# VHH binders against TBC1 domain family member whacked (wkd): the designs that were tried, part 9

Target 1, 363 residues: TBC1 domain family member whacked (wkd), of Drosophila melanogaster (Fruit fly) (q9vgl8)
Amino acid sequence: MATAPRSLDTISLCSTVSSCPDRNGFYGGFQRTDKPKEPLSKAQIIAREKKWLYMIDNWSIYMSKNYKKIRDRCRKGIPKSVRPKAWFYLSGAYLLKKKNPNVYNELLEKPGNPTTIEEIKKDKHRQFPFHEMFLDEQKVGQIELFNVLKAYSIYNPKVGFCQAQAPIAAFLLMHLPAEDAFWVFVSVCDVYLQDYFIPGLEVIQNDAGILEGLLKKTCPPVYRHLQKHKVEPLLYMTDWFLCAMTRTLPWETLLRVWDCFLAEGIRVIFKVALVIIGASLSRHKVRKTCTGLCETLAVLRSPEEHIVEEEFIINNMMRLNLRVEDFQIEHTRQKARRAKQKAQQEAESSGSGNGHRRNMPTL
Key: E = the ipSAE of ESMFold2; O = the ipSAE of OpenDDE; V2 = 0.75 times the mean of E and O plus 0.25 times the DockQ between their complexes.

## First folded at step 1 (VHH)

Design p10 (framework vhh_7pa5_2)
Fold by ESMFold2-Fast, scan of step 1:
Structure p10 (fold): chain B 363 residues (1-363), chain A 123 residues (1-123)
Amino acid sequence: as target 1 above (363 residues)
Amino acid sequence: QVQLVESGGGMVQPGGSLRLSCAASGFTFSSYAMSWVRRAPGKGPEWVSTISGSGGSTSYADSVKGRFTISRDNAKNTLYLQMNSLKPEDTALYYCARESYDFLRGYYYMDVWGQGTQVTVSS
């Protein structure tokens, strides 16, 4: 391939770009890594690979009777060679593909919503601009990205397209063939990030309240600092949650977080967010320099390199002793708060009576 | 048992160099950020430098930036501080410390400290 110099010359958002890609296909950007060493021996890697392949061959048994072992192995990190297959199984995409033969190709043949298609075309070129798959508008990666996003917009017209979906689809295409990436993407959007991308972004607003409650419990000094300076969670957490950290974390950290995310769901994204917030603002010296909203947001939007490193994030996420019950408590609390706000708004209405609610159940 | 043991301190002339070492045992060394903290006679403790568990990220106090380099060898469970262009003001007892974070209380703290190694820069 002899297009690298021309492709790099068209990238306007970089000051540090290499002429050669790293082992993961990055020519530049914060996700490029130049670390040459592998911490595990070849024998250790092979042993972990064999354990994962055996687990996948017996997947239904592990899923029903020994999910703890799946979770624990994800937390240790999935071997690079088996990660794509593991993600395909963890997400349930293997079942979705099996139940829907040829559906991906059928969706690609449909024209789609013209407005949605134009939105996808405008956004796709902005994903991973320093990665070899996406450097050139005419590369296969860009075509595959358009296809996955188009297919999904037709598959789920209630969502259509949300800009936050593009980095997720692009990330999956770096690991999986297009059709497999599509089915993992369907699972991520419809199950893991359920209702996140529906117009109005109501779910992320509720999750902002949950994050605040968890932060109040886990890091009270930081919670008080954010309240004092009126730093609303949506100002810093929106990209973290909607993009499932794909635009936030260094590459190796992102892979480890997704290993956990596909096993344990959205709770992992909450825990990673709590680690980033807490680690960035818990030092008294740092909080003293954050005299207001703008200074605090600058810190949260650009966390120090050591905070987003693989070992730091994973170890502190695991040390953060949050039970399932802690999330349930905050979820219940947030629903009660939203119900009171809605009731207050309805009580202030003109009483036009356009609905007869006793026969209209709320799902 | 968790233990940190510093070595490499001594007496040097202004402008000289020293390399401090810290041998760690009893815990997974690569899982923890490590710091150097110094204490001069009659002064409080001053943070000098921190290195992440992987060694990929480092930070330094303004007073030592450009002169000191922190590094680690995770295979040998050892932390290093290379000190160049030493000044009389660098005279202190230097401690190796393991960094921990209390998410329930919302603060960073050093939960394990070495015994310290003395660095004296004669004027």
Scores: ipSAE 0.000, ipTM 0.221, lowest interface PAE 15.5, mean pLDDT 82

Design p11 (framework vhh_7pa5_2)
Fold by ESMFold2-Fast, scan of step 1:
Structure p11 (fold): chain B 363 residues (1-363), chain A 124 residues (1-124)
Amino acid sequence: as target 1 above (363 residues)
Amino acid sequence: QVQLVESGGGMVQPGGSLRLSCAASGFTFSDYAMSWVRRAPGKGPEWVSTISGSGGSTSYADSVKGRFTISRDNAKNTLYLQMNSLKPEDTALYYCAKDSPEWYELLSGEFDYWGQGTQVTVSS
């Protein structure tokens, strides 16, 4: 007699699977060594759960007057039992759902754009072929994934569907019932990753410039290496940002990063990116072996296991001395740079020989 | 050349305490934040704690918060790590590191930018 899977923590969203405590009390991680880290005691877990449930019951007060406590508790990691409810509240999805009763079901009844629906169908069947929820024999996860992506494409027709959205929707469905997952997904796409999925990649290009500026500040030797070999940020950071790390990080690390991401926004994705880049290319010995673009991209696409471990990522993100104003300064710099480049392009276009009227022959 | 010399490691039973020291030279000690980084057998480097140049601000990894205390004596160019309630998982080589744009290199195990480390072994 086979039983249905009980824990989502063992499910792989990429090539890596994280272990949960099993019936024998074994705490596994795909990167565990001979001296595994001691898990939180039962008493500590219960205490953290009670604190989270109390915060959720008093959510508006914490959001308005004590956001720092929400942020700090997210950085410690949300207890597994309360994580879905916490994510639902952190994202503001609880308000979106409350204000829009039955809207999800109404969206599902609409036919949608035929071209967009066809695109979703092609991508839906390609997502996570090894994931239990999306196996062909039981299409519940596949149906739910299609429904969330279809509903969103109708809800926000300016975006429609972008292939990078599918791993995000699938990840949320592993934690939340379909309608709740939909409203978290709406918040992620429309607020956290605002305008990322609009054709033209304008926002992600801007954010690539911000990442480059922050890297220059936090790790100048690595910045110089990337400049020397013409390694443009879009070549390595696009998937990290568009998918909010859902195709990049091991399961336990991904959960911890999303705990922080839903509290602090896109700044968390920037910090994770900076840690991965810095840790991967910080050693002079490694940079010497990266003689060009291809070697450097190979290192960035396949960081050492210890770099993507949850404690390494979280602790090094917290160690980064980046304040909100650092992101604001860099955003302002990139905005000014783009305005200057646009003005220069317009000036060069005006100089292209468009002077026919003044060069006409005299009578 | 920047030189960092760690001391104070040793063998201790679970629940015990140790105080690590780091003697710094070759730079203006008070101008730089200082960190402790550890490497356990079979694991990558793990950041433990950081203290600002003035000593006015400190930060800790979640795994050591409430048990470890970082401090510095700028008159003696010395960094300290007071380790209380030690656990077997605290067993590692502990390195003193200068906090700069080069901190990523320190995390990679580059000995030229940090000391030789001091071994802490927690066992019964």
Scores: ipSAE 0.000, ipTM 0.141, lowest interface PAE 19.6, mean pLDDT 78

Design p12 (framework vhh_7pa5_2; at its last look DockQ between E and O 0.01; V2 from the best seeds 0.00; counts 0 for: pae O 14.0 > 2, placed apart)
Fold by ESMFold2, look of step 2:
Structure p12 (fold): chain B 363 residues (1-363), chain A 122 residues (1-122)
Amino acid sequence: as target 1 above (363 residues)
Amino acid sequence: QVQLVESGGGMVQPGGSLRLSCAASGFTFSSYGMSWVRRAPGKGPEWVSTISYSGSDTSYADSVKGRFTISRDNAKNTLYLQMNSLKPEDTALYYCARDFYEDYGYYGMDVWGQGTQVTVSS
């Protein structure tokens, strides 16, 4: 399907666009900022850079014997100069690339599934449309995005291509050369977000239930409000989780969240989600205005700026009193609940059909 | 601000017809897929229909296939759902949604309207 590429001049009146990019390459959109970054002192930056370079030079030892130090330094934020290399190591992509010499280039030489190729071509136009790397078809970022997504679809045919993967691949290409970005992408899709992109979406349905159970523990009034108005978690959390927040957070917050995510895994995404949900709906005055599905989704879809600010998100996710055991308990409970619901739905639908799209789960 | 506003709901007898509209603002309408989702009383959301950004591809839930027709007018930034041969089971709050993913049913929808009520009763 041919669509006109978006240009900065054809974007709706609700968007603010600029003739030059910000420090991160954005001409417009919610991830652009004209606000100065509050810098650390030069001495602090240099000290952190030195510590990171030393850890990277000794990576195997730190991962095996001093992981807490890696985690703690990720939580402080990775200096911009070392962040791409740090992400490459944190994800384990350096080992994947080493184990698979020339595999990326070999995958690029293969034709791929024609239907999947057309899906990728359509989808790459929508990724970070205000960013200098992705403005039009002639930009190298668009070419590299296509290549990474095609290579992955051939590399893991069980998944193929899911549209939610495109923002992740594009985000990585902003930081890393194409082959390195590919291996980080493989790690994120196959390890960090394991089975999220399998057709049927069973894993994210279980994770929606886990999120709901954790919300009951961390913010009972918000949990009760969502239950009262029958606001299903998949309606607000699906994009957050499938895209690992890449379409959700302001840029600087997104970078900090990914520093933590690559170190600590999917639990970081859960914690960020809980902070957003709790902070957005914790005040009774706000819940009083959220009497239906649309009003509640609008609040969660467009959280107030202070809630998604870098230090608010990082500090409040650290202050959530959640242990690994809390996640494990909910994981087990939700798998059992989903299995029971699936068995009931199959029994009820044996003589009737449900409305389905390609990836729509059964009732 | 991205907004979707549904209209055209109402009460109708079984076998009747209604045409729902969804006015879009705050984004480039012709660059996004669009969908209809409904929520019957006491039930969860049910995907109804999706139309691609250009209007060239449409899909429907089995429960409405042959009775409902999704369409869009990209010049007017408006999505439509023509509902014919309405049944009591079609009674629901009908939501218009911007569907970034197009292939995920209601889970792939990133912006939702407030809904318009359709009631089919004798």
Scores: ipSAE 0.012, ipTM 0.557, lowest interface PAE 8.1, mean pLDDT 84
Fold by OpenDDE, look of step 2:
Structure p12 (fold): chain B 363 residues (1-363), chain A 122 residues (1-122)
Amino acid sequence: as target 1 above (363 residues)
Amino acid sequence: QVQLVESGGGMVQPGGSLRLSCAASGFTFSSYGMSWVRRAPGKGPEWVSTISYSGSDTSYADSVKGRFTISRDNAKNTLYLQMNSLKPEDTALYYCARDFYEDYGYYGMDVWGQGTQVTVSS
């Protein structure tokens, strides 16, 4: 009588569901916060808003001549009032929408793939269940989430639907009207996270190699620890990368990370990951307690609160001495490695085919 | 230094043709998607066309589709926009822009030229 492996205990996040949502719309869950934001003065907020509005009105000029200013302002955090519009422009979604007038509405009228539709329906209720927009199926958020995911699945049939996309779409819908959210979502899936959602995970495997290479450079002691215990990046990075940190980070941290992510690209996700990994395992005492794969993964999957705090992430991300060239070098190295492995596998497969034809005895 | 320099603008009559050029320097041109954007007086920037790094993929705004052709010569580090059947509504400052390049694709436009003026007037 083989004892059925005990079902992974539903961490009863007895997160006390409040009767009132927080400032971000959460009734519960790990992304709910009651911590007052240290308020920028009203004057500072207004000044930042004005600067953003001016940049948006002159977006082409600023992107051309002053991208550094845009980047730096994103790193400081985008004001809540202008963040939707800023994301729409930063992602290039405004160009996509202009290029494709009424396409979203046309996609909504199409039936889609029945199998994909069923998958979307099964998964939509799992997205931010403690947020006011997604509490139940009657909420506008779940309806729009279905529509955006369906529309995308039709728009890009090569991808269809991946579960990891759902939290990204839901996150965007919290900030943007459905059509705008759709085009930002298209940009994120097809450009920022290109080929992440294609079967075979080839891109994420490559990125795993990149992450490992960068970790070797930025935090050699942690790299050696992970190598010693055979902790491969794919075991912990998939949730971070496929969902663009939407399920991993506290809400305020997530917002700041996305401000940077949309401005600077996937490198931001790498940097955030490196900060989390490095900080979580930087202490020799922690590494000593991680005697194997499971213990190490537990630490990485449940980072301490201070490590994922907004200022901690942003400050340490900015301190990472990683240039664009460092990413390119690692990317090239990983591609070359994979090409060599593929060639070896092909050579081995071709060599095994010639041996068995000889000995049919002529009866 | 990363730079884009547009040329080929001018004044043309309705129905006429122009060919814009954009010379790229300071970066590996063949690795980036490129775009044309225009700004008419008193209007916001309007996307015109995009071409992939290899030139295999092109896209156009509906307003210019069938009239404009984007192309590139990677050996010459040059982007082109052939504009045919020009209309007064095409009067604008035309910008060449480099798409954001990441290993995962192109997003946004991070480098822009100074623009070249196209005026369509009778």
Scores: ipSAE 0.000, ipTM 0.234, lowest interface PAE 14.0, mean pLDDT 87
Fold by ESMFold2-Fast, scan of step 1:
Structure p12 (fold): chain B 363 residues (1-363), chain A 122 residues (1-122)
Amino acid sequence: as target 1 above (363 residues)
Amino acid sequence: QVQLVESGGGMVQPGGSLRLSCAASGFTFSSYGMSWVRRAPGKGPEWVSTISYSGSDTSYADSVKGRFTISRDNAKNTLYLQMNSLKPEDTALYYCARDFYEDYGYYGMDVWGQGTQVTVSS
């Protein structure tokens, strides 16, 4: 019996982009996977596919009377063949599309804000550069990415465009036709990540405080280490939360996390963050190596492969002893604290803040 | 593998000059704005300077304006910081950083280097 091969091709793929894409369309990068076999048998996959198709066919009944079954099946992982349709239903995009016939095409025909359009054009080149859909400007994926982001900037002018939205839109386009991807994207931005993309980082600053409070409860030694070295959560969690892990996790883990995210919302992103932080810094030996801010950020921004494996993330996320009420209490506390801090800063301010960049928080 | 490697730090007397370099690899350097951020011992990070992806726009913290010049060479995937008229208060570990979310200050910087130490003392 052969062990998993460690070949010269493996070394080559680490140093250069491959000429052939993987099964998910990646020519290279950290999200490329060359795993030789899937963990589930064909019989198990078919059984799960049938269960998902039945649930979708009876969606209103499951949503109203048996949401726990939807949640539990999301946690087990949605079969690849059914995932696009499942995400379309989980997000409520199927209702948004039905209610708004031809709206996507109408938005595309509008010119949009010229400044916003130029910002989108710059950012589309940065999304999944090793994926077959986004390798260059002539690829259909880059055209569709521009269209989805343009349409959304006109649909929600209060937001316009935020650079964090581009990885999310690109990720959805890897799974869904452009119009369907657009309506899932609308739901993600307007519901799941509500107000995240408004200038000023107000919501994510509040969520940084929530994350700290939850970390103090779940892993006190790690919380104390971060406080000692003045490691502000926004230095490591901003990318994780604003992009809903799309730039952070290996591909198969990202899919599993999004299966849960679309069923359970932002709490999933908090739980994944707590697992990454806890697993990365829980051992005293690792904390001793992290003598300051830079060393700690390096560990958090590049967690070990085993920590970001799909089963490790999902299993440890489920093992966190956190209730919905714990999030609600912490949200209320942090909102009150931030309101008090803002009032005090406004009372104290009249001096030289000129050295700070635009939208820079003062936490 | 995305990485930034700083160099050019050292010890100088007040009024002296240093030129910092940052070698970028693993990403399309010409598509990103870049920044310098510094950290004095026991203090949090302080933004120093930013340059746009093309090099056409630059900005500086008030404390360094007129003394420091940020520049880039997109052909060499390298960022620079020319530091003139150095003061003891400029003593810090200097980090090269990639601006992914340009409107979010140093919280929008998704890749940071290891840093290079600058010490200004008489």
Scores: ipSAE 0.437, ipTM 0.765, lowest interface PAE 2.9, mean pLDDT 86
ESMFold2 (binder alone), look of step 2: mean pLDDT 86; pTM 0.871

Design p2 (framework vhh_7pa5_2)
Fold by ESMFold2-Fast, scan of step 1:
Structure p2 (fold): chain B 363 residues (1-363), chain A 122 residues (1-122)
Amino acid sequence: as target 1 above (363 residues)
Amino acid sequence: QVQLVESGGGMVQPGGSLRLSCAASGFTFSDYAMSWVRRAPGKGPEWVSTISGSGGSTSYADSVKGRFTISRDNAKNTLYLQMNSLKPEDTALYYCARDYYDILTGYSFDYWGQGTQVTVSS
């Protein structure tokens, strides 16, 4: 079977847990095993670092006149040493922080909604429990996680708190000081994943339809398999999209995907999803063993380790020649389909007789 | 230049064992899933087994499950196939192959070795 995704249950099944954190601060590793990889030469790393620092120092010029250079450098992977600063700039958080001096601290001084605060308190300890920052309630990371989520719930009361936000906030806190992490988090929730966390999950339902349409275009045999067995996208893609892959991908892959995500937006999450779905179900032999809904979901919820390795994901994602226009066209199609469905439901509820008349001879 | 060189084949009696090796060069070995594919006389190629780049995930053809074990040593850039309880129908030329996935065209193999012959006879 495929390697299980990260979860508390999965981690607890490990017979041996290291007493020392790895280079990324994790006891026992992060989600899945990182693949052994030959590092770039020291000279290559330094050259890429210098290019990123120069680009950041001239950020407005690159954003307005040479965005393609930013995109291309993100796709190559941002050097570890400059990644936090690059993410801060890519997300636009640097402008949000500059425009809102002291706002983060002012939000922390407010009491907030008592119900929302209680929900956050119950969930904060569940994020990356084996990371050195989050091991217990007295660790700085857990305090900072609570603070970021509390501040955001007050900053955007329309959303308040959604449990899927916690892994995103925790992930950002592993890279950025709390206030900077907060402003990146605001950008991710309000811009990149706009309206995803509003009660009712309307946006993710629409995006499920977009994913199906894109899959029909990119991998028709897999699309037909999912349709045949009535495998609805919300059953497998919800966690991938709401958490921006933070609960799904191994650490090195997650970093590479987020480098691209912050440059190119939600389209990257769609592309990663298409790669995972396509790679998991493209082999005829695998589809033959997936005789129904449960077998197919098991494969999609637990992709084979090689499918989620960084070069596999990034290279296949870049192979997808999907333009902004392709997403807009599919979005328009899904809106039209849902509007037609709503009109039919309203016609039924008004007593127009269509449904009743169809069954009248049998009654 | 990518090269895959198989070794370890030979003649063995039914019920016997053989260990195949594949030495890889010209690419970052640990970045690629690797497979064993066999071709019996007068037949087309049959996929035998695959191992992920890290070695954490393996899969096998139904005909060899429980008898064959695929493994790899990324420090030595070497792929292995341990074959136990060999049957006459396992007689074939065994190829080491590098897995290639393209989202648009699906799974294939972009590089193959020259093969190593396995003959199971009394």
Scores: ipSAE 0.013, ipTM 0.462, lowest interface PAE 7.8, mean pLDDT 83

Design p3 (framework vhh_7pa5_2)
Fold by ESMFold2-Fast, scan of step 1:
Structure p3 (fold): chain B 363 residues (1-363), chain A 123 residues (1-123)
Amino acid sequence: as target 1 above (363 residues)
Amino acid sequence: QVQLVESGGGMVQPGGSLRLSCAASGFTFSSYWMSWVRRAPGKGPEWVSTISSSGSYTSYADSVKGRFTISRDNAKNTLYLQMNSLKPEDTALYYCAKEGYDYVWGSYEFDYWGQGTQVTVSS
């Protein structure tokens, strides 16, 4: 093929389809895992489960006085058996549901915006097509996916529906009952990915600038390579950020990243992106083969398997020398640059912007 | 406004042939790579074939190599799949899929799918 990037994405969709699902429910696709992981001992698993259940039983105390312990345990990986409950608590969905006990069902009874409903119907068929929950329209997963996305579009009409929300909702439904998944989804969209899905995509454009600034600090040779070949961040990072890696990472890595994401917020997605970019393009010999935009994107769209392996991603994310202040500095710089550009474009008008967002460090 | 409308499906006996068509509108067809994807009953989507924007490059799934031919007519905004030596295993709903690098999405994947056309291979 003359242009490898498009062929590679297509090839990943045509992964070997099995007659039986893997341990995670996948019949095929890049997220199917055929080899079992080296497991922790039963004693270690039980010990971690007990620690998580104890933390959940004392959640308000840990959140207020010992958040570091929550963070550290998320970074080690949440045990499979307690992960759904842990995500429900980490996201704050347990409080949202408790405060709004009948709201999900009330939203489902509403007809919604007809245009938005038709958009949701068209997109729900394309989420995790190789997973047992979503193989066809009769599967419970597709019905629940429609319900969660419909409910959210009514709950937050400023967004309505954005296609990037569908893989996030589907991913959560693979872990949680529909109503619980809905409240985690609300938290993810309204808090973690605040304003990302508002029409116009202003926030992701700002975050592209932040990613560039962080990359300039963490890996200057890679930053220079991307600048030289005019590889804009939106060309490779948009799907990573809007879908919170759900369409990007192998299944086990995705779970580990989300364990961290729900504890530490969007900074985790930035760090994962920096690891993928840095590991993929840091070697001079690789950059020499990337003579332009297409070759560079091919590398970023299909990173080597070892780069997206769970321990590699998590360990290198933790080893990045980035503090909360580094994100604040880049956020401030990008906001200032965007404001200046708008002022210049609107030199003769009174134009108003209506997007707002919490500071990155408070996510 | 992007629309992909598949046609040409039907019932054929094993060893038969069908030609699928996909009428594209609402985007600059000649600027995008196009693919055929199929979904058999009880299975997830399987990629079948891809063609470059110019038509100069094509690729095929191993299961259909030598039997299927993808082509396009940029003047008519139409994608084709010529299917020969059909097998019962080819029974599926066939989708026309738009590929392309979406600057907003940052993705080289199927950013739009058609309605599908049913192909049934049985005696």
Scores: ipSAE 0.000, ipTM 0.129, lowest interface PAE 19.3, mean pLDDT 81

Design p4 (framework vhh_7pa5_2)
Fold by ESMFold2-Fast, scan of step 1:
Structure p4 (fold): chain B 363 residues (1-363), chain A 121 residues (1-121)
Amino acid sequence: as target 1 above (363 residues)
Amino acid sequence: QVQLVESGGGMVQPGGSLRLSCAASGFTFDDYAMSWVRRAPGKGPEWVSTISWSGGSTSYADSVKGRFTISRDNAKNTLYLQMNSLKPEDTALYYCAKDYYDSSGYYLDYWGQGTQVTVSS
């Protein structure tokens, strides 16, 4: 055990190794202090657990004929005891693992790309530094985090590694054994957040446009405020989307959002973003204090505690008057706009010799 | 409002024992790790011991390990420190602290006045 540092005058600082975790394994931070008391009776919890276990035992039938029931139960919140298994099934990871026996272990035995491995090593210490699983180099969680990210970089070399993937992998490892966490992670990266992590971040740029279009429909005064002060979505929504809220939301809210995310996909992340933006800037009094870009970003990057509380987020997300069709329309519109813009920029580059580095005169 | 009230301090001879208590109110006691911190005359705060939210995990400073025992009663919202084989260097004001963490670092939340422990012959 380590002795506490003397460096802080009015605040006692203890070394990380001398701290004790809370009920969720956290030593501190936003997620530690925001655990509400369980709102359901023991009988209600047991009833929901039995319903989930029955659904999982009959998963193919529910997926094909009664997906609405799966969705509705996810929105109510998955019981903590069955959540890991439910996430494993919701993500389709159970099929991926079944189809690929021993593949995870085979990937771990491969050396991988040296540059990618070095990038993973640099970023692993930034993930959940206050959680007992990831507290120091000797903890099994740090080794498992490295292994999952290494394995994925070899499994999908077109992506390799993106720093935003690390908090997602770490989050999954808090719920699932390493191999199961790996297959859920594969599904999240390759299906839910499809093409998000490919170098260039083209998909997230398209989704920034979708978010603006949806905000114009759901909260026009806030949309106008952001337009007036030239607040580009990439300045505040990039971490929310790339990390699937894992760096943004308090623990209990994050669990509830992921219950919905695994059932309904990226639309949930859009809805949560719209709730955060709307709740943060809907009041005229708040907008009056946001006189420009910097003041508005400060509000969006640090949402108030009540806005990110679990029932607030879930209830307001469900109250949004947005259909699947609304997302599809915006996606199609933004994809077409981006393609046209890119084609025009490429035509201009071709006219100047295909751009600066390739066809510019040498000297 | 968070409130921590320490008691049980006093004067004792080297080799003696004392049991400190901390009555907690204004927060959900069983959701937080709790710590004991001491301040000797003319010195900064020194961490002594921590206990997890459930009481299932404990840790101690090397200077007190094997002599002090931290415990808690979640039903009574009370934290304890059993101090055995006391030494003159254990002389300090002892604070009960609720652990507090944020993005800037680890902190101990001092809401009590402390209880004085004096070990002298």
Scores: ipSAE 0.000, ipTM 0.136, lowest interface PAE 18.7, mean pLDDT 78

